# Ledger of designs, part 8: VHH binders against F-box protein At3g56470

Target 1, 367 residues: F-box protein At3g56470, of Arabidopsis thaliana (Mouse-ear cress) (q9lxz3)
Amino acid sequence: MVTRRRSKKKKKTKRKKQSSKEKEKYQTFINLPCDLLQLVISRLPLKDNIRASAVCKTWHEACVSLRVIHTSPWLIYFSKTDDSYELYDPSMQKNCNLHFPELSGFRVCYSKDGWLLMYNPNSYQLLFFNPFTRDCVPMPTLWMAYDQRMAFSCAPTSTSCLLFTVTSVTWNYITIKTYFANAKEWKTSVFKNRLQRNFNTFEQIVFSNGVFYCLTNTGCLALFDPSLNYWNVLPGRPPKRPGSNGCFMTEHQGEIFLIYMYRHMNPTVLKLDLTSFEWAERKTLGGLTIYASALSSESRAEQQKQSGIWNCLCLSVFHGFKRTCIYYKVDEESEVCFKWKKQNPYENIWIMPPLNLIDLPLFDHRI

## First folded at step 22 (VHH; from j1 with R55S I58T)

Design j4
Fold by ESMFold2, fold request of step 26:
Structure j4 (fold): chain B 367 residues (1-367), chain A 124 residues (1-124)
Amino acid sequence: as target 1 above (367 residues)
Amino acid sequence: QVQLVETGGGLVQPGGSLRLSCTASGFTFSSYDMNWVRQAPGKGLEWLSDIRGSSSYTYYADSVKGRFTISRDNAKNTLYLQMNSLQPDDTAVYFCARTDLSGSYFQAPTFDIWGQGTQVTVSS
């Protein structure tokens, strides 16, 4: 394998004639396995990753894919009393305090694709906010109950962005409101209530493979398919875990995970079988790291173990008066004492920063 | 007035069986999930089992799974607990409890109505 290979295809020198013969032999007899290419690329600094991505289409796709894998989600903390906001990058253990006057009076609803969905309960205003670019995308107003959840399918810069919420649950009916990009107003749909209790609320909503999955406070899992305007309640419930102190639900590559949290016990991880709709306990996340927060969560696959953060559950915690995060490895057999306390759901959320951070105003280091 | 009354407790030998009953009054019994909870001497409350208002779903704590069976008769407003293979550490006061409608499936159950309890004693 060529140890001093250049990215450009034009070569010159006496060394080039010998190097070209050896390069042709490597190209005809040796293919780099995908695992070895990923290993090399995963160890590159960002600037070298960008340069390596210019070598060929195969390297471009590998570099961009690993570039996304190495980008850690960030915690954003919302102040109770002022317009200040704290962004925390756990990979560098650095905080950045910002001021967002455009979010005064707003609370967070959901995070996906680097965007926050924000709601003002006094004015009924909805907007998307990107804390990295400060872009705002206003949405039509909607009244929401205090504990009502709302989610969206993708970035608001996409014409396929869809907002989803359940506005009402009565004895006989459930009412769903959706908003699709470029629509004049919210669409209201009414379906038969197939839930087992009269007073169901929704605790978790995830979007996966074109469908919203909704977990109720009674343990029912429902789905809404917006392309079919179809609602149904899935059979079965996750196993009850006496002593649990809350849960998180997230999606990765079409798979749905549910995590039970406890005060003084290791978390329980469940995976939904999309064929049987039964929940199965997992002792491993399959190389996945879950960054969990109450309203929405982020996930990342870590194949290289470069960061030391792999196969983990990452959570926000308080340490003294400073907010930090902690990692719990799911595969470890050693009992790790972890004192987790359920937090106010509107106080923090995970968000995915954009791929090329160095060129954004937030991280300009030239001065 | 909303009320739960347990019956069927008593003294039993190790390996024996008992069937507890809980009669409900003052509310629509079939609309509520019902539970059995026990308190051993000098210990805290232990949740044992849960049954849905529809009777279609039952759940058990690991400590009693396979030995205890929860059931209900909505026509008689009565909850049952069949306890088999009883051992001395099953000695406790057994309560029936109604699940609070505001509770969460993913947290410790919250109960808004309790019975007075019935004593079960397992001794040779």
Scores: ipSAE 0.098, ipTM 0.476, lowest interface PAE 5.5, mean pLDDT 76
Fold by ESMFold2, fold request of step 26:
Structure j4 (fold): chain B 367 residues (1-367), chain A 124 residues (1-124)
Amino acid sequence: as target 1 above (367 residues)
Amino acid sequence: QVQLVETGGGLVQPGGSLRLSCTASGFTFSSYDMNWVRQAPGKGLEWLSDIRGSSSYTYYADSVKGRFTISRDNAKNTLYLQMNSLQPDDTAVYFCARTDLSGSYFQAPTFDIWGQGTQVTVSS
């Protein structure tokens, strides 16, 4: 047996047959009936779902469909020492580190629809950033005070995107600046203040049904309607809660919620009655899940119960003196804790991942 | 001269009761929310209770709820703390404190005026 010559020929023949059989295996797998494909994909972790979605159009559609059903908001944390950011998926208890040196010196102003509004206080640069895709959309510069909040109505990829901020508050007047997508410059409007004190700051802003709702440090709720160029202060204040340590505000389908935070007790959830402008405590979320953080809040309704993240208030906060991500079952006065031990939880922001993450490394292999 | 002066501390046996008083002067007492805070030996400050200037609302820390009662007499410029069912763990210096009006509506109050404190000791 000419061992070397026959072995090389047999190895070449076996290798070609093996390669052809492997191609047939992958083509058969790609062409699976929809029911079988969905069963296989439903068992994949998110990063493998993303990789599978790159196989073909049929797989892409199946993977994306399953993501929408089971995808929840993530937490993002910005490192103080290098130019990296951490993304954390509490539902899978997985994280990913990403390096973004282009954003050195920027801070987050607002988060909505998977986008962050970023501001550099040294250069007055303003831009939208998607931390999953690394897409940036620059905005015209604007000087902002340290405590000045800015918000936006929807993703910057929409022609309806509108930026909103209050630039000054005096006894008689407030000054509002807005920027509508593709406009040449910022629009400045001046309104009668209608607040009692000129040192009001805005702690929370949400966009709902075409208007911005603004909560002040004095407990007043104001609104700005950009379509009418109209500003007013709503009557009433939420009930004061002793021992509270800040608040979050969120919106879902026209309903406005306020969440009081405490160091040593469970959060209190209030709902605004838009007819009477009174705040009422809620003992149940009625199937709504709220994801609250300092710069934004997200919500989902009628979510699947099997995920374990349903009908609850999800926070990135201190729980006692532990840094944690907490899910509160408001109607059961119970909590589920997902450990998030490396970072200060008050510096985390909820953000919704896009349906397609193919172009972004989702997890760093070093995690 | 703005001041707060606590009285009524002393030695008491476990299960006993004491009533603390805090007399205010130099400011409009009824305009301010008032608090009781304590400091056990070698420990940090612990907030106990709060009462609104209107006397319409009272609030308590879980450690004292059901045992302590805060009240005020705006005509006498006096804040009170009735302490029942005292235990050795209640041994501390007790302070009255005036709420600082400059804080956020949504955050815990800070205190701008403090009394000198009164010692409460619970032991047999």
Scores: ipSAE 0.108, ipTM 0.466, lowest interface PAE 4.9, mean pLDDT 73
Fold by OpenDDE, look of step 25:
Structure j4 (fold): chain B 367 residues (1-367), chain A 124 residues (1-124)
Amino acid sequence: as target 1 above (367 residues)
Amino acid sequence: QVQLVETGGGLVQPGGSLRLSCTASGFTFSSYDMNWVRQAPGKGLEWLSDIRGSSSYTYYADSVKGRFTISRDNAKNTLYLQMNSLQPDDTAVYFCARTDLSGSYFQAPTFDIWGQGTQVTVSS
């Protein structure tokens, strides 16, 4: 009976030694300096990047970080008439038709971080929707006026996600509503109206460093700090009144930009001085590409000229009396009109695609 | 009653000049941006120029830039369009229009008040 126990111990030791040697071989790749790893991963096509991300946590992080840098915003068209959606990747010149019957009666209110804020004016339902994953996050109901603007701070998957809207502007008071992730109810704050009395509607809202910046149709900038429950109207005005052909506000790494077009003029880019709260004209984007639409703004800094879209403004605007999308090269002062369907600025928005695009059933692998 | 009335139209020879006037009534003229728009026979409306309420900013379509000058006298509630170097292609009905302040930056400029228009004919 004693002899059978010795053979089982030898097989266990050999399997442990082989597993340790295989682990040691894999350990050599795990210990690549971060810079070298990033360099290697940067050379990988997206498909291989995704594969590489499955190797280990360090590789995953490196892969994801590089995906973020190289992802360009997509256009999403949402028809008001037939609840049809179309995604378009300008870089690849690929389109995808989407149908979301679950969004029947809903309209897009805002977009950020790949999510759509959707509102149903008939039911007063508000929800977050990810058009790529079809994930839905319902919010408490809210009555909204048709022209009321909303914004949120980050993806609703974050516990720090905050919704913001101005529900009422009267002669004397402004009513703000905020919703913090997982809250039961909307928080209502009322402030004295310090806006100029003439026709103040909010056209653009962006979140930056804990603060909502609200641009009026008259070019006044207001800020709301949710943490302090503080509202203020800033004295600074753009040097020129924003044009009627398009006005966009975007945030990038704590910096706030205002882009506007006036009729047949080239886009003007202004940067907010956060110290003086004055707008200064920028003649260069410094490598920044801004994708701006009526209900969304995305920005990225690219080191490499990918797809010819670099250091430029990608705007959904009215060109004259026509609705179009334009690429404006700020440094070259050149404009390229990109006609993608009958572009209603309210029917087309820029949206960030997810990092794992390959796993999205959206692209009929048949082509 | 809110009203715009254009005057100054007429027949002019090529290379000639004409000055149009638009008199506003029934609203605070200085508070509104004003526009000149024209419609040529068989063509759509063409925006030509606008001037801000404060008169500090003027804009022109490329088609008229350098030839036309928009101005306003807020004390007289009057908008002007000085047209120089007129060409046959400038033949149109010219309208004064008030910018609709309720419009969005995301929409094409809209006008809420129009004049009846004044005919400008450029012909040899």
Scores: ipSAE 0.007, ipTM 0.265, lowest interface PAE 10.9, mean pLDDT 81

Design j4
Fold by OpenDDE, look of step 24:
Structure j4 (fold): chain B 367 residues (1-367), chain A 124 residues (1-124)
Amino acid sequence: as target 1 above (367 residues)
Amino acid sequence: QVQLVETGGGLVQPGGSLRLSCTASGFTFSSYDMNWVRQAPGKGLEWLSDIRGSSSYTYYADSVKGRFTISRDNAKNTLYLQMNSLQPDDTAVYFCARTDLSGSYFQAPTFDIWGQGTQVTVSS
């Protein structure tokens, strides 16, 4: 009768060793650099993000941080004359007045990942500013022309944050300046000017997959690869010259979109073919909503078809003497207006709100 | 000759209704966005409403929204403004204006052609 007891003990030890080896395999992913982990997690669907969050504390934190409650971007109005800022949430149709005396004399240059790039033309100071937390990250000074555009790659809290600007365009040469997070100085690169000899100003700049894409007022697209210190002018041109018309460029998950807006016409959406570098018109955005502003544009995938904000462009237009924000449905060619204050195209910008909006005392719930 | 001519103005009691007409000539009416603008005594110009050339889109100032209706008949080259629930504050000269197509996205709309205006007086 004694013999039967031995066999049950061996099966328990094999399960423990497999669980330990599976734990060891999961432990190997714990050592992923934070940037790489975030990159991987950012590509996971929500279901897999939730699963990934169960792997370890580091993964959990990364997953939760990337569980972008796809909150709709907010619009910030900023005055050139006062230190007043107004935030507007289109989804809730709520506004909040903010005052930032620390930004006196500063202008907004760009927005990405919930941060504003701010420039003071009198002191030549540059800083990142988070309007929600009031965090400030100063940068080395830089002289900038009034119409000079700047962009950055990601939040300044990331060590991979890179700033980019074209400081000079001459007949023969283009001068680019870049600033890496925590660098002491601006890096200057000079390239041969291959742009058409017309007064080309860069109007739109976006960052995608390690590369800065720069659109000129003439519709010329150029790219700068910081890793390679490489500059090139692409052959593709939009079918219509942007001219003095509204032109907005945005990036979403490696895709680049260009929006044309004429006063008397419906917006046109173009998508860049990254192989041919040609622009193709799109009649659908595949669930994407683009929030367009003159300085920078945001894009979001709408998870809920039910919001009615599917395949929409959110942008400002004139109705009478007042510029207002609208939702334009690209596939239906329909427009929905929501009331907002008179605005100058260059006195507003879209910004991504933080995920934890609940903690922001920004909206007096009493109104 | 390019011309806009407003008609239909007059005296009306508070709460009353009035229909304004604007007849266009000398241009392809259907190709232009059209506007109603008013000027009250001692006040500046107030934009009220616009309608696209295709007549598919109409917009209204908050002051007249729900009370006024802009429409057009491209076959008759005529713009209309139906005004209901008129109030004393609606007393003004009402103008029909054509939107200038040369305007850019970055600029406020300009009107390149104006009518002579029609007087609307709302009084008890």
Scores: ipSAE 0.399, ipTM 0.697, lowest interface PAE 1.1, mean pLDDT 85
Fold by OpenDDE, fold request of step 26:
Structure j4 (fold): chain B 367 residues (1-367), chain A 124 residues (1-124)
Amino acid sequence: as target 1 above (367 residues)
Amino acid sequence: QVQLVETGGGLVQPGGSLRLSCTASGFTFSSYDMNWVRQAPGKGLEWLSDIRGSSSYTYYADSVKGRFTISRDNAKNTLYLQMNSLQPDDTAVYFCARTDLSGSYFQAPTFDIWGQGTQVTVSS
């Protein structure tokens, strides 16, 4: 009779040990250092962030905290004739007038992560400018052609910030210049020109996962990997000629989108297949809101907002003689046009406001 | 086939003059704005001048203003660039380019058709 009792106890202890090991495995994920947890959560799409928030209280707090109240991008107008800037928040329908005499003679070259890359064609000066904080980060001087495009990888406050531009396209060679944060000089790289012999201009540049993607006006896509010092022209072409006007390229979580807008046509969204390097038409944004302008593109995975500005294309475009911001719902094939000042589309770009807008002198409650 | 063909390039002494021509084919020439653009060795493209299709309105970059004159003959489908007071810094390949109609007149000009270019060399 004594022998049967021993076997039942061993099975209970094995189940308890397996349950404890499973609990320990679950505990190992719960005990992630806060920095690592934040890093992981910051890379999660919103859907996965929401799922992650259900794991535990610590994860919930981290997920909610990293649910960056994604402030919707603002529109910034910069006058070519004066030192005046205007910021507009479409969500709040608020305007702010700014004066930056220190930017006299400068033009905007690119915008990302709330920063403007500014260029003075008379002095050949480059600088990063934050219109919200008025912070300036000077760069080494560079001569730029009228049609030369420039991009940067991230905010200049990051040590990983990289500037990129194609300074020359000759019959035989392409010259690329890059500037790394805290570098003394521009790095110059020369590659064989593999583009079609029709003097392609680069119209759109985006940075994704360590690589600059450059779209030409003829629809050729080139990539530059600064880490490998590698340049290549991809064989794929978009189904339609992008043209220089009405074409926007944006990046979201490693995905690259191309938006075409022609006169009297609805915007078309293409997604790049990173394996085949072919463009495929997308009939849905999958919950993304894309804010696209000539010199900037921002994307957000947003939940339904009362403003109705979600899961849509927000395009700063010039339609005929009217300067308008167009909100286009790809899924519904519906368009809403907002009148914006009679300004050159190149003088209006999307810009990300800082998260702590409350501390910005712009909201002086006194007006 | 839509095509632009530049001619008239060559070697000229400083202070000299040269007239470039660009012949268009395969499209309604008068319906398009046309441009001259140049590329100097080791430099990017530089826009020089444009002329409107219907109004013959002309615009010039500051670098060539007062020296260069753009004109067109719609009956001949030909664009011209008269270049006077040429300097060594004007040495470049000169291109005619058609303005992309899909673009905005208020934006930087975008070009959908280019010629092959013609070499202009200004040297003593």
Scores: ipSAE 0.000, ipTM 0.231, lowest interface PAE 12.8, mean pLDDT 80
Fold by ESMFold2, last read:
Structure j4 (fold): chain B 367 residues (1-367), chain A 124 residues (1-124)
Amino acid sequence: as target 1 above (367 residues)
Amino acid sequence: QVQLVETGGGLVQPGGSLRLSCTASGFTFSSYDMNWVRQAPGKGLEWLSDIRGSSSYTYYADSVKGRFTISRDNAKNTLYLQMNSLQPDDTAVYFCARTDLSGSYFQAPTFDIWGQGTQVTVSS
């Protein structure tokens, strides 16, 4: 991202002894018909909208009335060499490189609501990080195995924030650890293992309607309800897809979606019917845009169809020093071919910026 | 020692029906997902269907959905495939296969135990 100072407009039309005819002409240009002014202002990027609002009272009122702050997801990449991270806004094709040495040795466990859950396997430190505000919220330490996933329910600024992980799976039992914000210690719960007798890992975890949904490497979908301290394995599994090369799972407004990825064809999207627990293929996302990365995905319903990205899948990739965005519109004729490559999942993650982004010191273009 | 044995193949006319059986031995049958896979002459392997161990839930490839029905009897260690409305394109060797539980469900199917196969021929 490039931080820009607010530019002041220079009015060269205020010469000494300027004629009344020239002054009248410049006032006429400022007083465009309302429909033309609205058209011009509606096309301005945020920085130009702010700049234009300083022209006169009429323009100020129009700019403020039409000002829209879009908070589409960004990409974050943590450098392996210099304790920095990069934020990339694909809508503006801009990046911002930031230094934060306090996160050296940490990896990303989960991303939700603009926050990253970070873990250092050498010190067992666990913390939340907001890369836009640079706020950190430390959590009690916990040892985690390399293949262990951890997730959280909402932003750590909420008193309802809950961390969740599965610490062990044996033939007969599954052990879950949870942590509520401001608790003294982790809570441990043990349940009967209702998964098949095999080696199970949890590949994807989403939080929806007060419960965690956990997808295993064997295709089973389990849920954990922390308010009832209840664990169970749901009936059914997603349909197999020949040639699939991995998947993503996401949640939006109580709906659970699963995306199958392929090397040489467009992804397949399925939705879970929460009453029958059957999976159904979707040809359209109903205006939902999904931003997927290797360990975590974000979703956003677009409120207006006139955005540049609507009803599609947006995939992150690593390409040398360039962060590219490849997308597929589920019901569009044109396609962007995506050749899936193995990626280090801790390097490129979608993350939602906060709604007050332009008010934050690192992103305030008014200084 | 660990074996899957298919039976019930044969010659059938177009529009006909056939029921395949697969008897398992040497492992705990109810602990494993089981599959039917076929190989048409000159073609690669095509996954058709699976059924969850200790469950009646089933899944089908689009090419056979609505015509084929997978089922199992865990007390008899037997997997079944009921094939209806058979067409000449269904001519293939049909295999019973056990899902490899160490692989990922969301990648290409991986099977660690296979039967020897049974021939199904659909012609008039």
Scores: ipSAE 0.092, ipTM 0.437, lowest interface PAE 5.0, mean pLDDT 74

